VHH binders against (R)-2-hydroxyglutarate dehydrogenase (hgdH). Designs and how they scored, part 16

Target 1, 331 residues: (R)-2-hydroxyglutarate dehydrogenase (hgdH), of Acidaminococcus fermentans (d2rju7)
Amino acid sequence: MKVLCYGVRDVELPIFEACNKEFGYDIKCVPDYLNTKETAEMAAGFDAVILRGNCFANKQNLDIYKKLGVKYILTRTAGTDHIDKEYAKELGFPMAFVPRYSPNAIAELAVTQAMMLLRHTAYTTSRTAKKNFKVDAFMFSKEVRNCTVGVVGLGRIGRVAAQIFHGMGATVIGEDVFEIKGIEDYCTQVSLDEVLEKSDIITIHAPYIKENGAVVTRDFLKKMKDGAILVNCARGQLVDTEAVIEAVESGKLGGYGCDVLDGEASVFGKDLEGQKLENPLFEKLVDLYPRVLITPHLGSYTDEAVKNMVEVSYQNLKDLAETGDCPNKIK
Below, E stands for the ipSAE of ESMFold2; O stands for the ipSAE of OpenDDE; V2 stands for 0.75 times the mean of E and O plus 0.25 times the DockQ between their complexes.

## First folded at step 4 (VHH)

Design a22 (from x14 with T57R Y59F; framework vhh_7xy4_2; at its last look DockQ between E and O 0.80; V2 from the best seeds 0.00; counts 0 for: pae E 3.3 > 2)
Fold by ESMFold2, look of step 5:
Structure a22 (fold): chain B 331 residues (1-331), chain A 121 residues (1-121)
Amino acid sequence: as target 1 above (331 residues)
Amino acid sequence: QLQLVESGGGLVQPGGSLRLSCAASGFTFSSYAMAWVRQPHGKGLEYIATISYSGSRTFYSDSVKGRFTISRDNAKNTLYLQMNSLKPEDTAMYYCARTIYVDSGKTYDYKGQGTQVTVSS
């Protein structure tokens, strides 16, 4: 079985290779994304492809795959909107995805950003990197054990974030559109209004549902405690970026951390040092450092998350090839 | 046995109002986000509104925003849809649905039998 894996970074290669020991595929990993005729034609001689979210299995590329004899389309992502699923089914491509992977990867990043904002470590270490060791009033911090932490979205990732903050001694409250059972030892489920009014730190772990719109709106921010910290490592569309900028500028938010931006493709993955960013909102966010911390979609860029995604993708391919079905088949 | 039973449909003139009810049984109603969806004759399901388990958050499709209000009474295991300023295009079979949110979307794991709403002179 010859497998072409797109969008693979050099540091991920050992994980792809190690996971393959149990499967024995003939794998080729390329840094390229599936987004042009040329990158689709790379699949010549391959039976299967493993995509990422920045790979676009549109009609053009699917036609090329059909002509080349590609048989299976896998994506190492939870989202599948980058695949024209209806057309792929018409062409007879079985497809599978990775619905869940390490929740700890994303939760830990959110906790890290919150703690950096709470303890002012970005500000402070930037100054000590320039040999300035003076202590000023901005460095004064509340200990997290004296904070209330609000978790918006109590799925797998949100529950891990809640557990971590609870383990650090914080009072943890959370909100979800569903009643969540079994969390009572580390999190009290409350209304969104109570999360907003009581929390010193709010971390977003809700899914993005287009019909529901953004979660963090001007009204959301208005209801937050003055000087509170907000973190979004879930989806960029959950946050009104302009509203957050206004809230940081006014001091309503004491800090904002994110691993995602609505429209992030224009900047993430690129070296734009010394250049003005095309999107003026992103330019403003960068200028708000160190009250604003941006990581470039690193949430799943960990040893365990990549291992989960790769092993599940390899298992999905095995199941599809052996039986024609798998638990993670794209409907 | 899980049941969702809609009522309150009927014939209404344009500009009129109706209140739909949905009686739920056989599951812990107060733990679930609930929705109303509709199906115009010969067409697919159309999303109308969603309400969180406690009623504290509500969401509406653009086609009904400002005219329809979703609500719930967890003590009575009942979901409601207040429909005002009804238009002929609101004519459809209306269903009460139990929702779950999944990656990149939502789905309905159960819906009731429906109640017909007809808006015409």
Scores: ipSAE 0.375, ipTM 0.775, lowest interface PAE 3.3, mean pLDDT 92
Fold by OpenDDE, look of step 5:
Structure a22 (fold): chain B 331 residues (1-331), chain A 121 residues (1-121)
Amino acid sequence: as target 1 above (331 residues)
Amino acid sequence: QLQLVESGGGLVQPGGSLRLSCAASGFTFSSYAMAWVRQPHGKGLEYIATISYSGSRTFYSDSVKGRFTISRDNAKNTLYLQMNSLKPEDTAMYYCARTIYVDSGKTYDYKGQGTQVTVSS
């Protein structure tokens, strides 16, 4: 079976190849995203395509795939919004996705951002990189073992984050809309208000539910401890960006770390050095460095995460091809 | 067997109030987030409100925010919806629903038989 893999970065290619040893596909990995007619036409002669985020299997591209004789459409993402699923079904494409991959990847990034802000390593290393080795009052830090860490969202990622902070000696409290079992050893479940009141560090790992709106609102921020650190490696929509900016500017927040932005597609993946950002809120966020740390959606950009998503995708394809179904079939 | 039984619906004038109840059985009620949804005649299911398992966190649709209050008594395995300032547009069958997370987000795996709310002068 011939498989075309879109959006594969050079550093990921060895993982794709290594994982394929078990499956024996004829794979072609390309850096291109499915976002044009031309990139869709690249699937000529292939039996299956593996998509990623920002690959758009819209009606146009699906028609091309149908014409070319593509049989299977896979995405190595949990999200499927980039696929016109209804039309794909109409055209008879079996589809599969990757519901989960390496909660550690995202959790560790969140912890890293939190620790950078707590210990002011972004501030200090940026200075020493310029050969300024003076120690100032801003560099004085609290140890994480003397902190209370609040985890909002205690799903797979949140639980891993909680475990990591607990392992570092922090007091960990958490909140979820659901009661989570089996976490009492490393996380105490409390109300959101208690999380806000007690936490020196808050990390968000909740799903974005459109009907629920943002979690981090002005009210949310108001209830936090002065000087507390906020981290969002979940979804940009979970945060009122303007409110966060104001909180950082006022000192209400001691720092903000994020791997996601509401409207991130306008900036992430682009080299905009020396340019003014179109979104003035993003410009302000950038200007607040080192109190604001932005990573460009790197949560899943790890060896393990990539391995997982690739393996699951290959397995999905195998299952679909052999049985006509798979556990991760897009319904 | 899991059961959700709604009650408290009826006819009310605009500006009036109703309190809906949902009696839950057949599962650990206190472990689940619960929701109210409604279905106007001839229309699809509409989300109204959600409450966390402990009751400490609530969510509302824009259409009912400020007028409706979702609450729960875990000791009684009961979900409530206080509806104030009712409008004709609130006329619908109201359902209690057990909320769960799925890969695609939040959904409902169980729903009661519903209770009819009619707001009319």
Scores: ipSAE 0.325, ipTM 0.717, lowest interface PAE 1.8, mean pLDDT 94
Fold by ESMFold2-Fast, scan of step 4:
Structure a22 (fold): chain B 331 residues (1-331), chain A 121 residues (1-121)
Amino acid sequence: as target 1 above (331 residues)
Amino acid sequence: QLQLVESGGGLVQPGGSLRLSCAASGFTFSSYAMAWVRQPHGKGLEYIATISYSGSRTFYSDSVKGRFTISRDNAKNTLYLQMNSLKPEDTAMYYCARTIYVDSGKTYDYKGQGTQVTVSS
């Protein structure tokens, strides 16, 4: 079976090849995304395509795939909005996605941002990069074992974050709208108010529920400890960005780390060095470095997460080709 | 067998009140977030309210905020919806729903038979 993989970065090539040893597909990996007629026509002679979130399987591109004899459309993403699913079904394309990958990837990034803020390492290394080796009062830090860490959202990722912080010696408390069982060895589930009032560090791992709006509001921030650290590696919409900026500016928040922004598509993936950002809130967040740390949505950009996405996509293709079905079939 | 049984619906005048109840069985009710959703005749499912497993957090759609109150009694495995200042637009079949969280937000893996609420003069 011939498989065209879109949006493959050079560092990912060995993973695509290694994962293929079990499956034996004839794979071709390209850095291009599916977006234009030219990139759709790259699928000529291929039986299946594996897409990324920046690919665009619209009606025009699906028509090209149908004409070329492409049989299977896979995406190595949890999100599927980049595929016109209704039209693909009308054309008879079996489709599958990757609902889950390594929870450690995002949890580790959240822990990393929290520890950088707690130990002031971004601040300190920015100074030593300019040959300033002096120690100042701002560098004085509380050890994480003397901190209470609050985890908001105790799903797969939140539980891993809780385990890591507990392993570091922190007191870990967490909150979820569901009662989470089997976590008692490393996390105590409490009310949201108790998380806000007791935590020195809060990390957000809740899903974004449109009807509920932002989780981190002005009221949320007001209830937090003075000088506490907030981390959001989940979804940009979970945080009222203006409220967080105000809290950092006032000193209510001692630091804010994020891997996501509300409206991130306008800036993430782009080199905007020397340019003023169109969104003034994003400009302010950048200006608050090193009290604000931004990573450009790379929480899943890890060896294990990429391996999971590729392996599951290959398995999805095998299941669809052999049985016409798979557990991860898009319906 | 998982069951959700709604009751308390009926005909009410605009500005009136109703209290809906949902009796849950066949699962650990006290461990789940629960929701009320409604479906007007010939229309899609509309979200109304969610309550956390302990009852400490509640969420409401903008259309009912300030008028409806969701609550629960875990000892009785019962979910409630107090509906005040009812409007003709509130006319729908009301369902008690067991909530699950997915990447796109929230969905429901089970809902009951429903109880009809009609707001009419």
Scores: ipSAE 0.607, ipTM 0.859, lowest interface PAE 1.5, mean pLDDT 92
ESMFold2 (binder alone), look of step 5: mean pLDDT 86; pTM 0.875

Design a27 (from x14 with Y53W T57R K106L; framework vhh_7xy4_2)
Fold by ESMFold2-Fast, scan of step 4:
Structure a27 (fold): chain B 331 residues (1-331), chain A 121 residues (1-121)
Amino acid sequence: as target 1 above (331 residues)
Amino acid sequence: QLQLVESGGGLVQPGGSLRLSCAASGFTFSSYAMAWVRQPHGKGLEYIATISWSGSRTYYSDSVKGRFTISRDNAKNTLYLQMNSLKPEDTAMYYCARTIYVDSGLTYDYKGQGTQVTVSS
């Protein structure tokens, strides 16, 4: 079976090669994303394609795949909005995705941002990078073991974040739209109001539900402790960006860390150094460094998460080719 | 066997009120987020409201904000929807729905048989 893998970075090549030893596919990895006629035509002679989130399997690209004799469309992502699923079904393409990968990847990044804000390490290291080794009042920090950490969203990722903070000695409380059992050793599930009122650090791991809108609203922020830290490594749409900016500017929030932005495709992946950002809210977030920390959506850019994504994609292909079905089939 | 049984629908005049109830059985009701959805005759399903397992969070569609209130009684395994200031466009079959997580957010894995609400004009 010949497999074309899009959007493969040089550092990921050894993982694609190692995972393939169990499957024996004839793989070709390219750094290109599926986005133009030229990149779609790269699939000539291949039986299957493995996409990532920056790829666009729109009607025109799917038509090219159909003409070229591509049989299977896989994506090594949990999100599937980059694929025109209805049209792909109409053309008869079996499709599969990767619904789960290492929850530690995103959880660890959320913990890292929280700790950087709690200990003011971005502020301090930005100063020492300019050879200023003085200690000031702003650097004075509470230890995490004296903090209450609130986890909003107690799915796989939120539970790992809770376990890590608990392992560091923090008091961990959490909230979910569901009652979560089996977490009592490291997290106490409480009301959202209790999370907001008691937490020194809040980390968001809830899914975005369009009907529910943003979770972090002005009312949410008003109920938080003065000087508390907020972290969002889940979805940009979970946060009212303007409200968060106001809260940081007023000092209501002591810090905000994020790996995601609402409308992030306009800036993430681009070198915009020295330029003014078109979205004035993003310009303000950048200007609030080091009380605002932004990472450019790299929470799953880890050895274990990439290995999981690749291995599950290869297994999905094997299942589809051998049986016409797989547990992760896109319906 | 999972069951959701809606009641409380009926004919009401514009500006009137109705209270819908949903009796749940066959699952641990207190552990699930629950929703109300509606379907007007000949149209698709419309989301109305969601309530978290504990009742600490509630969400509403823009069409009903300020007029409808979702609530629950976990001891009675019952979900409620208080509907005030009813309009002719609120006419629909109303369904109690159990929510589940999917990749894209929340969806409904079970709906009851529904209760008809008719706002005459």
Scores: ipSAE 0.402, ipTM 0.758, lowest interface PAE 2.5, mean pLDDT 91

Design a28 (from x14 with T57Y; framework vhh_7xy4_2)
Fold by ESMFold2-Fast, scan of step 4:
Structure a28 (fold): chain B 331 residues (1-331), chain A 121 residues (1-121)
Amino acid sequence: as target 1 above (331 residues)
Amino acid sequence: QLQLVESGGGLVQPGGSLRLSCAASGFTFSSYAMAWVRQPHGKGLEYIATISYSGSYTYYSDSVKGRFTISRDNAKNTLYLQMNSLKPEDTAMYYCARTIYVDSGKTYDYKGQGTQVTVSS
C-alpha cells in the first residue's frame, strides 16, 4: 500500500521509516500540509494519506482525493476538526485518528517549565549569555521537595505529572471532577480550593469545556499563594490571559509557563522576530520574560509521542484495510 | 513629566493608624502596578506592598501582612496605604513607587520624595 504522510519534519523521518518496518508500506513523507489544490494533488497514486492538525481536508481537497482514488484518510492527531467529517463520510472515506499518545511528553514539558521558573534558570542563563556571572537575590530558590505541587485534572497526563513531581520529592495534591482511584501512592486528591490555597506550583491538565469557560480566572488567581507558579501545557482557552498577565506584573504569580495560547494560530509556527505582535496580550506575555516562559506548542514534539502517533496511524490503516473497521474509526 | 507625591505621614503612638496617599501624574496611572516601599533612617529600602493596575491583586511583605492594606483609585490617579496596629519598627520614610517588569522581575522605575512616618510615644 502507498501512503502519503503530510507535515513530516526532517527529524521525524527516521521514526516514520522505523515504524514502517513491521507494516511494509510504501511511504512518502513531505513537509507540506494539505491546504491547497496543489498539496491535495500530491496524493496522486497513493492509497492512503496521513494528515496532521495543520492540514485541511475540506470539501475541495476531499473531492480531489476521491477523483485520485485515495481510499483511506488518517490523521495522526487527537483532534479531527481539520477534516470535514460529514462530507468525507458522504464520499465513502473510512477515517481514523490517534486519540492517545505518550502522556509523558506533555507532562515532562510542564515539569520542565515549572522547574525553570522555580530555579529562575531562564533569568540566570539569559544573564550568563551576556557574560554576567553575578548572583542576585532574585536567583534564591526553594527546592521542589519543600514545595506542594497541585495538579488540576488527574487524567492520563495529570497523573504522569503528579508521579514525576512526587518522584522529585514534592508533596503532590490534585483535583478532578471525578474521584480517582489508584493514585494514593503519589497524589492526594483534594478540593480545588485546597489545591489553590496550599500549592507552590500548579500545573493544569484539565480538558477545555466551552460551557465552563476558563478554569484559571481572576478568582482562581486570587486564591493562589502569593508568589506561586502556574503552568499550562493543556489548552490556551483554560486561562484568562489578561488575568494572568496582571497577576504576574503585580507579583501575585511568581511565574507563568505555557506551551499553549488562546488564539495561538495567529503567532505559533511563525518567525515574528523584530515585529510587534497584533494581539497586545501576546506582546505583554513576551515582554514578561523571564517570569513568563512560552514554548510554541511543543508538548507532543518528542520521540515517543511521534512514534505513538505514527505507529497507531499505521495500525489504524491496517485495521481499516483488512476488516473495514478500526477501534479509532471516525464516525 | 512623571510625578508621585506622597502625603499622610506623621507622628503616631504604637497601636495607632495612618492612611498614606500618593497622587500620580505624567503617566497613564491605570496601566501600571504600584508599590509602597520604606526606608528607616540609615537603612536600606524595604518592600511593603504592591497592587496590580486594576486593583485585582495585592502582594504584601510578611512584616506588614494583616496590618497594612494597599488600595488605589484609578479615576483619581491615587494610591493608598492604610496602616493599622503601627509599631516602632514601622518608623521610616514611605515612598510611592511605579513598578515595571524587567529581566529580574519587578523593579521600581520611579519613586516620589516620600512621607515620614514616626511611631513613638
Scores: ipSAE 0.011, ipTM 0.511, lowest interface PAE 9.0, mean pLDDT 91

Design a32 (from x14 with S30K S31T K106L; framework vhh_7xy4_2)
Fold by ESMFold2-Fast, scan of step 4:
Structure a32 (fold): chain B 331 residues (1-331), chain A 121 residues (1-121)
Amino acid sequence: as target 1 above (331 residues)
Amino acid sequence: QLQLVESGGGLVQPGGSLRLSCAASGFTFKTYAMAWVRQPHGKGLEYIATISYSGSTTYYSDSVKGRFTISRDNAKNTLYLQMNSLKPEDTAMYYCARTIYVDSGLTYDYKGQGTQVTVSS
């Protein structure tokens, strides 16, 4: 079976090759995303494609795949909005996705963002990089073991974040719409109001539900401790960006770390150095460094997460080809 | 045997109020998040509101914010929806639903039989 893998970075090539040892596919990896007619036509002669979140399997590209004889459409992502699923079904394409990967990947990045803000390491290392070794009042820090850490969303990722902070000696509390059992040795489940009132650090791991809107609103921020740290490595839409900017500017938030932005596709993946950003909210977030730390959606850019995404995609293809079904089939 | 039984629907004039109830049995109600969803005749399901297991967190669709209030009584295994300032477009079959989070969002593993709400003059 010939498989075309889109959006493969050079550093990921060994993982694609190693994971293929048990499957034996004829794999071709390209750095291009599926987005134009030309990139869709790259699938000529291939039986299957493996997409990324920046790929667009719209009607036009799906028509090209149908004409080329592509049989299977896989995405190595948990999100599937980049695929016109209804139209793909109409054309008869079996599809599958990767609903889960290493929860440690995103949890560790959230912890890293929180610790950088708590210990002011971005600020401090930016100064020492210019040979300024003076210590100032802003560098004074509370140790995380003297902090209460609040985890909003106690799914797979949130529970790992709670375990890591607990392992560092923090008091960990968390909130979820469901009662979560089996967490009592590292996390106490409490109300959202209690999380907001008590936490020195809050990290968001809730799923984005369009009907519910943003979780972090002006009211959420008002209830937080003065000088508390907020981290969002989940989804940009979970946070009211303007409200967070206002909170950082006023000093209500002591810091904000994020790996995601609402509308991030307009800036992430691009070198915009020296240019003014079109979205004035993004310009403000950048200008608030080092009180605001932004990483460009790197939460799953780890050895284990990439390995999981690739291995599950290869397994999905095997299941679809052998049985016409798989546990991760897009319905 | 898991069961959700809605009640409290009926005919009401625009601007009126109704209080829907949902009696839950066959599962540990107090540990689950619950939702109200509705379906107008000939249309798809529309999300209305969600309430956390303890009742401390609530979420609403934009179409009902400020008009509807979701609440629960864990001692009575009962979910409520207080509906105020009702509009003709609120006319639908209303369902009580037990919710499950999946990686892609919120879904329902069980819905009740429904209770009809009709808002007309």
Scores: ipSAE 0.359, ipTM 0.741, lowest interface PAE 2.9, mean pLDDT 91

Design a4 (from x14 with K106L; framework vhh_7xy4_2)
Fold by ESMFold2-Fast, scan of step 4:
Structure a4 (fold): chain B 331 residues (1-331), chain A 121 residues (1-121)
Amino acid sequence: as target 1 above (331 residues)
Amino acid sequence: QLQLVESGGGLVQPGGSLRLSCAASGFTFSSYAMAWVRQPHGKGLEYIATISYSGSTTYYSDSVKGRFTISRDNAKNTLYLQMNSLKPEDTAMYYCARTIYVDSGLTYDYKGQGTQVTVSS
């Protein structure tokens, strides 16, 4: 079977090769995303494609795949909005995705963001990079073992974040709309109001529910402790960006770390150095460094997460080719 | 077998009140978030409210915020919707729904048979 993998970075190539040893596919990896007619036509002679979130399997590109004889459309992502699923089904394409990968990847990034803000390391290292070795009042920090850490959303990722903070000596409390059992050794499940009132650090790992809107609203921020730290490595839509900016500017929030932005496709993946951002809210977030720390959606850009995404995608293809079905089939 | 049985619907005049109940069985009710959704005749499903497993967190659609109150009694495995200041636009079949996590957030894996609410003079 010939498989074209889009959006593969040089550092990921050994993982794609190692994961393939048990499958024996004829794999071609390209750095290009599926986004133009030219990139869609690259699939000529291939049986399957493996996409990333920045790929666009729109009607035009799906028509090209149908014409070229592509049989399977896979995405090595948990998100599937980049695929016109209804149209792909009409054309008869079996599709599958990767619903789960290493929860440690995103949890560790959230912990890293929180610790950088708690210990002011972005600020401190930016100064020492300019040969300023003086200590100032802003560098004074509380140790995480004297902090209460609140975890909003106690799914797979939130539980790992809770375990890591607990392992560091923090008091960990968390909230979820479901009762989560088996966490009592490292996390106490409490109400949202209790998380907001008691936490020195809050990290968001909740799903975005369109009907509910943003979780982090002006009311949420108002109930938080003065000077508390907020981290969002889940989804941009979970946060009212304007409200967070106001809270950082006023000092209500002591810091904000994020790996995601609402409307991030307009900036993430691009070198915009020296340019003013079209979204004025993103410009303000950048200007608030080092109280605001932004990473460009790389929470899953780790050895274990990439390995999981590739292995599950190869297994999905095997299942679809052998049985016409797989557990991760897009319906 | 999982079952959700709604009751308490009926005919009411504009400005009136109704209290809907949903009796749950066949699963650990106290561990799940629950929702109320409605469907007017000939239209799609509309989200109304969600309640957390403990009852401490609630969410409402803008159309019912301030008028409807979702609540639960875990000892009785029962979900409630108190509807006040009812409007003709609230006329619909009301469904109790069990929520689950999916790729894009929360969805419903089971809905009951429904209870009809009609608001007219």
Scores: ipSAE 0.447, ipTM 0.787, lowest interface PAE 2.2, mean pLDDT 92

Design a9 (from x14 with V102E; framework vhh_7xy4_2)
Fold by ESMFold2-Fast, scan of step 4:
Structure a9 (fold): chain B 331 residues (1-331), chain A 121 residues (1-121)
Amino acid sequence: as target 1 above (331 residues)
Amino acid sequence: QLQLVESGGGLVQPGGSLRLSCAASGFTFSSYAMAWVRQPHGKGLEYIATISYSGSTTYYSDSVKGRFTISRDNAKNTLYLQMNSLKPEDTAMYYCARTIYEDSGKTYDYKGQGTQVTVSS
């Protein structure tokens, strides 16, 4: 079976090759995303494609795949909005996705963002990079073991974040719309108001639900402790970006770390050095460095997460090809 | 074995009020977030409100904010929706739902016939 893998970075090639030893596919990995007619036509002679989130399997590209004889459409992502699922079904394409991968990847990045803000390491290293080795009052830090850490969203990722902070000696409290059992050894589940009022650090791991809107609103921020740290490595839409900017500017928030932005496709993946950003809110966030730290949506860019995404995608393809069905089949 | 039984609907004039109830059984009600959703005749499901397992957090669709109040009684395994200032566009079959969150979306488990709310002039 010939498989074309889109959006593969050089450092990921060994993982794609190693995972394939158990499956024996004829794989071709390209750095290109599926986005134009030219990139869709790259699938000529291939039986299956493996996409990622920056690919666009729109009607035009799906028509090209149908014409070329592509049989299976896989995405190595939990999100599927980049695929026109209804049209792909109409054309008869079996599709599958990767609903779960290493929760540690995103949890560790959230912890890293929080610790950088708590210890002011972005600030201090930016100064030493200019040969300024002086210590100032802003560098004075509270140790995480003297902090209360609030986790909003106690799913797989939030529970791992709670375990890591607890392992570092922090008092960990968390909130979820569901009662979460089996966490009592490392996290106390409390109300959202209690999380906001008691936490020195809050990390968001909740799903974005359109009907609920943003979780982090002006009211949320008002209820937080003065000087508290907020981290969002979940979804950009969970945060009212303007409200967070205002809170950082006023000193209500001591720091904001994020791996995601609402409308991030306009900037992430691009080298915009020396250019003014079209979205004035993004320009303001960048200007607030080092009190605001942005990573460009790389929470899952780890050895274990990439391995999981690739292995599950290969298994999905095997299941679809052998049985016509798959536990992770897109319905 | 999940069972949800809605009641309290009926005919009401615009500006009137109704209180809906949902009796839950077959699962640990106190551990789940619950929702109310509605379906107008010939249209799709529309989200109304969500309440956390403890009742401490609530969410509302923009169409009902300030008019509807979701609440729960975990001792009685019962979910409520207080509907005030009812409008003709609130006319729908109302369903109680157990929520299951997924990435970038919300899924629902619901059963029973729902309860019809008709707001007529």
Scores: ipSAE 0.422, ipTM 0.760, lowest interface PAE 2.5, mean pLDDT 91

